# Designs tried in a protein design chat: VH-VL binders against q9lss7. Part 33

Target 1, 226 residues: q9lss7
Amino acid sequence: MGNTSDDDKILSYEDVVLRRSDLDILNGPIFLNDRVIEFYLSFLSTVHSSTTISLIPPSIAFWISNCPDTEYLKDFMKPLNLRDKDLLILPVNDNSNVEVAEGGLHWSLLVYYKEANTFVHHDSYMGVNRWSAKQLFKAVSPFVSNGDASYKECTDTPQQKNGYDCGVFLLATARVICEWFSSGGMKNRDELWFANVKETVPDLVNHLREEILALIKKLMSESVSK
Key: E = the ipSAE of ESMFold2; O = the ipSAE of OpenDDE; V2 = 0.75 times the mean of E and O plus 0.25 times the DockQ between their complexes.

## First folded at step 8 (VH-VL; framework fv_gevokizumab)

Design gd3 (at its last look DockQ between E and O 0.86; V2 from the best seeds 0.00; counts 0 for: pae E 3.1 > 2)
Fold by ESMFold2, look of step 8:
Structure gd3 (fold): chain C 226 residues (1-226), chain A 118 residues (1-118), chain B 107 residues (1-107)
Amino acid sequence: as target 1 above (226 residues)
Amino acid sequence: QVQLQESGPGLVKPSQTLSLTCSFSGFSLSTSGVGVGWIRQPSGKGLEWLAYIYWDDDKYYNPSLKSRLTISKDTSKNQVSLKITSVTAADTAVYFCARYPASTFDYWGQGTLVTVSS
Amino acid sequence: DIQMTQSTSSLSASVGDRVTITCRASQRISNYLSWYQQKPGKAVKLLIYYASSLQSGVPSRFSGSGSGTDYTLTISSLQQEDFATYFCQQSYSTPYTFGQGTKLEIK
């Protein structure tokens, strides 16, 4: 019998099930999958426990931006209560094939901040997800504003230096923005969190994979010890 | 307008050190999220990436040449320098510098020919 | 290292022709693929990044396509100024590597 690796479940965290292969992805120079993205966004949701922040799972954001039926979209969006949120964190993926729930090649981040009534797109690779982010903006905007929300590409977003860390940049940027919001938020309508992202994300991305690995192992240990 | 220009010695003897300078305008390494890299092309051959230096002084080198390469910047002069030690005839090439935003080189200089010959 | 192969070293074409140039990576590079144009004595010009994104100032007759390991540069209606050498580059991981080049010549 040859060596066949099982993809064993290693942790259930909130509504996310992590598997052995997810540890391998984090440990290597490998593109982050939907499960790792969702896990860490769920973790940030717990850390920044607020009824006014919503960190949208990748599968939900993907479906919203690719739903072909406007009336079905309204029914889908109603339970999310997005109009009650002050900050929305929406992962963006460049997968245009609605028949595949995963399999995009590039992650980026779309953020809505109610006080500024503004969607901001953060893309760590030369704005390549602009079209996908715009589609998501168009799909979400009616459910958080009266159609008058602004859309902004953040031109000074930290840029990735390889083809596999876009998910790490997404998570680092999301974390910095959540920290900014939890510290009081608005400084300047034109600046928002941009300086914080520019100053913090470049160093954070060098260590975030290790931090997430350590976090998963800690949570696994706490589950077993109880 | 973004512009880059290479300067070098033209002729270098084997075993000596090759020093190259990239002078640029239209952007700065003190306040931007970009870098400058070096690429070379031997006569009639393909392109080979050598190194880059980023605005925060982060540096990367082609592993096959790393022991011989040193990249540095002088932000106040808008210059980036590359040093290649122990040169041989195999280092004869046109040397380009280029702006480096994210694993891609979006603006290039015209190149400078360096010949290694005794 | 990721090897980039442009199987055709030269192509002959006429003004007005539709031209395609291909590039193959030795492994999947997830659309981290750039195309460059080189003319003798001129600065190299970035045309396409991320497989299909057109660089600012590049004419719309240039387009890029492909995925996985196989990528294509297309010139929809060849112009006199398009006769040059074209290189692909993977931007997925260091060392960044280039294809050998495809020289586009007038027929």
Scores: ipSAE 0.438, ipTM 0.778, lowest interface PAE 3.1, mean pLDDT 87
Fold by OpenDDE, look of step 8:
Structure gd3 (fold): chain C 226 residues (1-226), chain A 118 residues (1-118), chain B 107 residues (1-107)
Amino acid sequence: as target 1 above (226 residues)
Amino acid sequence: QVQLQESGPGLVKPSQTLSLTCSFSGFSLSTSGVGVGWIRQPSGKGLEWLAYIYWDDDKYYNPSLKSRLTISKDTSKNQVSLKITSVTAADTAVYFCARYPASTFDYWGQGTLVTVSS
Amino acid sequence: DIQMTQSTSSLSASVGDRVTITCRASQRISNYLSWYQQKPGKAVKLLIYYASSLQSGVPSRFSGSGSGTDYTLTISSLQQEDFATYFCQQSYSTPYTFGQGTKLEIK
């Protein structure tokens, strides 16, 4: 926990407030936190402004997965209108303790594609989040389909090269899938975004931290000019 | 089934170059996310990571040995090679190759003993 | 570099015993820890990855736990084939490093 005095707010973007420490995270061999992930997902939402794409914030995904009350969850899910969405991007974290915020240590990505009525889990570290992803799938599925959506692990998911870039892989994968969708989506019944992810994500992750940093700096400069 | 097998000279003279080859089956280095690495173990000692190479020819070396190590791959032959230059007695060890899918070595070869002696 | 320490170099146990092997990292490695089994003349086997995930084909008597810098491999009921050397490895950052190993011997 960085000294409160040194962790200044640096940018407000949509519902996310980034701090100085978030820049440090992006610059270092450090695990991406939920704020950075939320920020970039929000950014992607602005880039892909389709009303049929929904990128769910990490905190919301976590809540959905861990909500103990079915009725409460129903009410909570109503405004999200997930049935009207063609593509859902859901960050998955391995936090199993609802009492501890940000207790997870590994990020992965769960994606729902309505046209195929399928959930696909992308894990960059040997499927360690499979259980968490499946829990989220079970929680979300009733709100996107009549409970008949399929679930699968993408076996061709690019794997991370270290212990701190899982969040980067999540974001890279999310970006590629959003781009795939925006370019027309599924061309053939059997071909989702898997080839695109396999081809593009490995290179993208090499410079995505820098790209995100540059983006933040740009946004900061624009904020000052206003 | 994933299998790896190391091959080496068995004996190398000091100051010479040690060449090792890892032949593998059951997977391809053309697959995104897949890597192959080398680990060695001196007699009675722990394991030391040496290097690994990925499908995209990205290479990483142990910093302590980087100047002496060269790792390469032949995807068409399912082989990974490691060269160690200017060997000394300290390089005497069992050398292992292993598959590296995600910062973890999930399959290993049986290892090949290399002795550096005059 | 991250140093991995297995404080116990050797351990004696009997078949049926519960065995615990510990590993400590010099810094937080966020569960990016693997456990390996080594037997003479055989390929090293991955047992546990990401601190507690059981590798496919590994018996359920093996389990991993821990967080932060401290991790544990547990064999709930030791079998004859389990007498071997066990290593921990951090996969957090390069250079990847191993513990010195714990040799499990028959009592």
Scores: ipSAE 0.685, ipTM 0.882, lowest interface PAE 0.7, mean pLDDT 93
ESMFold2 (binder alone), look of step 8: mean pLDDT 91; pTM 0.916

Design gd4 (at its last look DockQ between E and O 0.74; V2 from the best seeds 0.68)
Fold by OpenDDE, look of step 8:
Structure gd4 (fold): chain C 226 residues (1-226), chain A 118 residues (1-118), chain B 107 residues (1-107)
Amino acid sequence: as target 1 above (226 residues)
Amino acid sequence: QVQLQESGPGLVKPSQTLSLTCSFSGFSLSTSGVGVGWIRQPSGKGLEWLAYIYWDDDKSYNPSLKSRLTISKDTSKNQVSLKITSVTAADTAVYFCARYPASTFDYWGQGTLVTVSS
Amino acid sequence: DIQMTQSTSSLSASVGDRVTITCRASQRISNYLNWYQQKPGKAVKLLIYYASSLQSGVPSRFSGSGSGTDYTLTISSLQQEDFATYFCQQSYSTPYTFGQGTKLEIK
């Protein structure tokens, strides 16, 4: 972790403050951190401005999954109004140590679709986050349904080709699902977004880092002009 | 059940081209996220990754051998081929093909021995 | 390239023993490590992926642990069929690289 003094803030976007080191992460074969993921999820939220879509920040998802106090969790979840949401995007991390922030090494995606009353887990690395995803599912389910939501592993989830692009796959998958939803969602009760993910995500991940970088640069330029 | 089987010439002369074929069943290279890779093992030595090919024809080669390697697929036949040009005694090894769903080889063939000798 | 080192090339043990095999990477590989079992004349088998995830069909006596650069394969109670060569492999980045292997032999 470079000397905090040398890691300049470069952009404030919604509730996320990006730093120069985040650009380095995007440029290199480096694991995406929670800030970059949060940034892009926030961006997607602005693109898909539906009030019925909720993209949950990584930190919040982690907290929900690891909250030891049920009553506290209830209070925390109230303002989120998750029962009113048609689509939930939840980043999953394999961090097992609640005392260590950003201790996880693998990102995956848990998605809730209200119309189907189902949670779907997308893991780009052989389902290594299955346990973590289930924990999050158990924690969130009571707040989105009457506890009768189903949980599924998407077996056709595109798989990453290296050890550092799991976050990219998460973001790509999230984007595709949001686009799917915004285009009308489920046309057939038996067909969710699986085909779209399978078809689109493999190509999207090849250039998503560059796209995110370009986006950040654009936003930075706009900020300076104001 | 996933199965892979390597086939090769057994014996190749120096400077010639080694052609290997991997035939597989139980999965398809038309499936997104699936690949096939080649690994070799010289006698008494460790394993060396050579190349992989994915469903979308994305390919990667070991940089140390890149100039000599060509990997290709025939999805309709469930086959992956590897060619190694300008072989030397150093290329004598057991050659394995394996399914490559991510960056992991989860199913392997039994391997085929290739000896480079004059 | 990431170098993978198995410091022990050969290990002797008896049936019922607890066996530990170590693997070290030249850099952090963030749990992207796999363990394989190789027996003569048989297909190589994946045992553990992502440092600690047990491959389907693999007996529970096999387990993986570690972090950063150091990883361990453990066999809690060695069985006769477990005498083989074991390899670690980093799945972090290409070129994918393997350890030199550890041959587990009967004492």
Scores: ipSAE 0.695, ipTM 0.888, lowest interface PAE 0.8, mean pLDDT 93
Fold by ESMFold2, look of step 8:
Structure gd4 (fold): chain C 226 residues (1-226), chain A 118 residues (1-118), chain B 107 residues (1-107)
Amino acid sequence: as target 1 above (226 residues)
Amino acid sequence: QVQLQESGPGLVKPSQTLSLTCSFSGFSLSTSGVGVGWIRQPSGKGLEWLAYIYWDDDKSYNPSLKSRLTISKDTSKNQVSLKITSVTAADTAVYFCARYPASTFDYWGQGTLVTVSS
Amino acid sequence: DIQMTQSTSSLSASVGDRVTITCRASQRISNYLNWYQQKPGKAVKLLIYYASSLQSGVPSRFSGSGSGTDYTLTISSLQQEDFATYFCQQSYSTPYTFGQGTKLEIK
């Protein structure tokens, strides 16, 4: 909304405040902002209510990967209690130049699964976030695995066919992985959730904007009714 | 080593159907998570995207030709086919197939010339 | 449809020169911009994807830059084999569209 000032609050959900412009983003072929991404990750946290799953907000993941001070990072990470988590969902953004006012153009997903002691990166556009994902992996790994976790690029990740759905692929992939984990999650180390993502995400991304919009509208009506 | 090769009729009469085949090696549509696209180039002119087909059979067509185009794949033979119905002289071009990982065409065939002439 | 414009249709240059080729989109395309090289009788070659990512096997003298609507391909020191036609392509939305090309010729 470059030149309008009527961006009303429409919903407070956990720590996220959504605005009317966020509905417009979901309706159109428009890049998803961090508010919509954080909202849906928070919703997934509620639906998959497990003390061992952590879905990290975009701003927190960005800060972790860019923190220059080792002692400050330790203090920041301590209350997150990541060593007790079996599954971590971490959004990745390609903030390649902090002097530019844009704040990144591509979303992808980094996932840690404790039983496999493995970080897996899912990038829906030709792996362009590989560097950013590796920085986040290096920053997080000491706090979950004593630095011995492996890192894997998932080459079978469903790929986007436009320049505005990377956030939709991020959320669809996160949802499929949460569902996989909640259903037992038992696979050999080389399979994990990869087949589920490959088979399910392509169809899900065709409808996910509509589902999120319907969810927001449902929550708005419940908030008014008290 | 990714390689693609186009094959086609060379000459087609107006109003007939143009059939093209892309044969490829070095990747598989069943296991590689990629697709194949078709692009054409009239003599001395620019490139025009026609269609893609993805490994999961998702397809898209250039809207200006959509009613005339059909793309299909045979994953066991590593082949993708394109049909263009009701051809005219405007369809005379070099036709390329290319591997399509994500809205990008990273490996191309050498192209095959198709001439539409009576 | 997103129109891609390469304002220069041909350039003359010498081996060793630094060359820039520009491409403009009719709307913002968020770095979803590719560069291709075409030589007569040869397969088209992807050079750059996502505005600045160098394709595997492409010499490091090629680089891409830009954002928003304005993008540039740079060849830092021309070699004999670099004389070709260069196309930009937006990968932001279908129909994927190409610039009309810039032919780089020996001076």
Scores: ipSAE 0.622, ipTM 0.841, lowest interface PAE 1.9, mean pLDDT 88
ESMFold2 (binder alone), look of step 8: mean pLDDT 92; pTM 0.939

Design gd5 (at its last look DockQ between E and O 0.01; V2 from the best seeds 0.00; counts 0 for: pae E 15.1 > 2, placed apart)
Fold by ESMFold2, look of step 8:
Parts: sequence; structure tokens; C-alpha cells
Structure gd5 (fold): chain C 226 residues (1-226), chain A 118 residues (1-118), chain B 107 residues (1-107)
Amino acid sequence: as target 1 above (226 residues)
Amino acid sequence: QVQLQESGPGLVKPSQTLSLTCSFSGFSLSTSGVGVGWIRQPSGKGLEWLAYIYWYDDKSYNPSLKSRLTISKDTSKNQVSLKITSVTAADTAVYFCARYPASTFDYWGQGTLVTVSS
Amino acid sequence: DIQMTQSTSSLSASVGDRVTITCRASQRISNYLSWYQQKPGKAVKLLIYYASSLQSGVPSRFSGSGSGTDYTLTISSLQQEDFATYFCQQSYSTPYTFGQGTKLEIK
């Protein structure tokens, strides 16, 4: 049986199409791809539906970071209405950082919270994506602030112990921050979501792949019955 | 043309506060995507990073000196300042400012010598 | 703190020689490594950033290589003006630290 077979579509969820091979990726131990990351960010958008939260797809964040033309960037960003958002979740990826173990991409998370006028970078691998995160911050900040937003590197971010779970840490951290925001948000300008991330993400990453798999299977079952 | 220039007191007494100013041209912290940092070099020794301040007011300090350091900017004057409190002879060095596009220092000033002496 | 070690403090070579200067980090720094040139009375000059990227205006005889913890600066054909002290620097984690320097003396 040496036939070439198309990778079967298993689920359409919002703007994301998942395929059989995406389930194999979730079983690990392998890097999450951009489809799985976009899927789960889209799911979080549905759970935390609000006109003031935006979870930016990986491909869009990458394009924003790499747009060389300031005028074209302004035209691209204008319809996104980012000035109207209270929380932005921005995945960070840098293919140019080939030193990440297992020869894959490194994923991290940049978050903007308007009430604090602050961008926070969470990186589960010793801040390896700091350059990429600062580039994305530079590209986005003019469209959410008057050029005075702060940037913080969160040094207390839970750290991965293997070379392939950076995407899992990204999604776990995004989920905890969305829950924090939906529960009322800032009570202290110096604390934000940092304690919640530190306390919750380590346990969550141990089983998040299984949770996402279960979610996909549940949604597949609901799609068939509908 | 990017240029940076340090200015400072030359001589400062122990226990006083050392104040340094970096004046720059060819870029602006108000509209540029870069920051300014401070590095020092004791005579005949290596370089030691002290701090940076980025365009969006992101600040970072060398942890061993953090309690004594304050970095600030005056965007309208194209200046960045560094203060070091409670100086001792160990703070005698040439002090450099440099432009900081994330992860590197691409343009440096000529440096200014500061001597801490009674 | 990440320690940056340049095991050679002084190196003698002749014009035309191929010269390598090495730098070792105490842990993996993921190519967040820069090389600088310092001459007395002159501004410090960035040569190489991100381990191997050549800064604009730097002669092509300079190159950087390495990964993980071990990095090198190479001068393919040494020129008279290359007499200087060379520093590596990591920007992977604060405090950003420099090697102690390698003084290149033309024999």
C-alpha cells in the first residue's frame, strides 16, 4: 500500500480546518503547528466572546511583524479596530531562531492589556523570543496606544523542560489570561495575571494536549449530529 | 546619521549620586522602534551592561546594581539619563551610551570618564 | 548570570593572516550573541549580531559563526586597521554580559 492519500479533513471550526494529522501532532511529543494553535485560540474566542477581546491568528501576527511598509501596515491595521480592544492576545513565532531544540519553531505569547497600557511577553524558553516579541510590540503599539505603552518581559513565566511544548505553554498561558480577564481583570496594577499564570500553567500544560484532543473529538461528534 | 554623546561630571566624590546624560541625533525615541542603553568599562577591564530604556518606556537594569540605578528619558530633548547613587571607587569607569535596537547595541558614543575620588 | 568566556586575552598575528576569536557562554544563548570592536579613543563598533549577521558597513572579511554555547569571530585576511580589542556579548538573558575581551596585536 504505497498510495498517496489526501490528509482527511476532520473538523471545520470557525475559520480553521483541522485534519487527521493534527490529531497525531497533539499526541506528541512534537511541536504544535499553526493550525492547532489557531484552532484553540478560535475556541477561546468563542468561550470568552467579547467585542473587547481579540485573539490574533498566528499568520496575522507573523505578517504584522514582517510588514516592511509603514503605510501599508496602517491600511491593514485600520479595519482591525485595535484601539477598541481591552485585551489583545498575540502569538509570537520566530523561524529565524534555529537554536530552539528539536529543530522547530519557537512559540511564545505577547499580551496587551489596555487598562494597564502594557504589553507583557511570556516565553517558556528563557526569553528566546524577546527580539521577535519586541518587533511585534513595535508594529502593534502605535495602533493601541499614543506611543506610550509599556513593555514587560515576565521573568516568572513557567518554563518548559522539553524542546517541543512551547505551543502548549502559549495556549495554556492564553487560556489563563482570558479567564483572568473574564473574571474582572485588574485588581492591582503590579500583579495583573502573573500569579494566576505562575500557579496554574504548570499543571495545565501536563494535560492540555489531552484536553484539546477531547475537545476536537467532542466537536467532531457534534458536527456529525448536526 | 546616528550619533550619541555622553556627558558627565568627570569627578565625583564617594557617597554622592553620579548623573550622566546621553544626547543623541539621527533617531528619536518618540517615533523610532529603538532604545538607549548604558555600558561602563573600568580602566583596563571588560564591559559591563548597566541599563536600557526602550522607546515604549520598557526599562531593564543590571540586577547587581538595580537598587542604585535609575534610567530615564526626555523625548523632547533626545536625551537619556542615568543616575547611580552612593558611588564608590568601584564605580570609576568610562561610561558609554549606545542605541539599542532589540538584542544588540548598534551605535555607541565615544564614552566619558568618571572618576570617584575623595 | 550567564558568563561569557573569551579564553584568549591577547592574540598576535600578521597582516594577511586568518584569525579566529572564540567565545563560550556558560549556557545556551540561542544565537543572541554580538561581536564588538574597540579601539582606544574611538567609539565601540558593532561587527556581528545574532551570531552571524554582518552589521551594515562592516567589511566582508569579518564573519561570525557558532551555535549553542560556542561562537567564533573570524577575520579572513587581517588588515592593519583590525588591531583592536574584540568583545562578545550575550543578549539572551539579563544582565546582558560581555566576554572579557581579546586584544588582537599585529605581529
Scores: ipSAE 0.006, ipTM 0.416, lowest interface PAE 15.1, mean pLDDT 83
Fold by OpenDDE, look of step 8:
Structure gd5 (fold): chain C 226 residues (1-226), chain A 118 residues (1-118), chain B 107 residues (1-107)
Amino acid sequence: as target 1 above (226 residues)
Amino acid sequence: QVQLQESGPGLVKPSQTLSLTCSFSGFSLSTSGVGVGWIRQPSGKGLEWLAYIYWYDDKSYNPSLKSRLTISKDTSKNQVSLKITSVTAADTAVYFCARYPASTFDYWGQGTLVTVSS
Amino acid sequence: DIQMTQSTSSLSASVGDRVTITCRASQRISNYLSWYQQKPGKAVKLLIYYASSLQSGVPSRFSGSGSGTDYTLTISSLQQEDFATYFCQQSYSTPYTFGQGTKLEIK
């Protein structure tokens, strides 16, 4: 039972409540949890305030992938207006237990780019989430396209060299793709963000935990001053 | 409680294959999201990382020894094995297995001494 | 490969002393550094991970600091049980590498 003191609320950001334990996660060789991932995705959404970019929270992505009722899913998806989005960022988790929200061991990223009508899966760990990503793809595809969207694994996805930074790779990749999109997107029909990811993510992941921590601290300080 | 224990032959002849086994309890590679690695320490020297294996069967080896190392896991037995081929006197060391959540070794075995001698 | 260098191979101190052990990486390792304690006949013990995070169960007299390439393990008040060899290890990239160790001996 983690010391109640370690679970204190430290920041409320959009729909995310960060706790002290989340800082510990960021400060250690520990897998990022749903909250940290959601927080940073929310932050990215704020930075890239385009109405055509949608960064889906981990919990929502998980629900979409595991929703047993197609009618319910349809209703659930309506307010998301995914058909109007040009870029979708979807975190993928390998959690197979729908009853346990935090049961996943690995994070990866599924991206939909409307202009290319393609889903791209970025897995920093040898594609271990391929199955999960495909499940999410199948669930989301009908709501973004007429079911004719393509799916592919990005073979040039930077690979993690440790066992704890899969979430960091997810976030770094998401950031790079959002930046790519905001910079004008596809310049050439044949070149998506793959080169950008390959070039930038390996270095970004080395600093991103620190950056996220600094961001949280900054936000905390701002909240106190209000 | 997390526990790891190394087992090995104690003595190996030059050019032979050294086989080591790490038996562990208190965690599972498949459920805990952790890896198991091997580290060795020659007498009076520092620690040398050898290899690791993760729950997804991802493996990594020290490049200096890669051609001679083979790491494997048996999840059902909670065991990780390491083989070192073509051993020489330079392979004489205490061999440790350790758990790591991610590249940080938080629990270690007591180590097993392996001597390479003719 | 990233080389890890500890400034001192051997250090003598007395109980109650403040002890500092330094570790330098050949390149930036972004706080992916751990400190270990080794005693003869005992399992290696993790003390600090990610440069400054105290491992559960480790006494608070142990602390880690540093950034970039330079890191420090500090024992605020040395206890009798702290006489051991201490190693730093980078987890920034494979191959993972350790410092040569610092043996802390009783003065």
Scores: ipSAE 0.000, ipTM 0.529, lowest interface PAE 10.8, mean pLDDT 90
ESMFold2 (binder alone), look of step 8: mean pLDDT 91; pTM 0.926

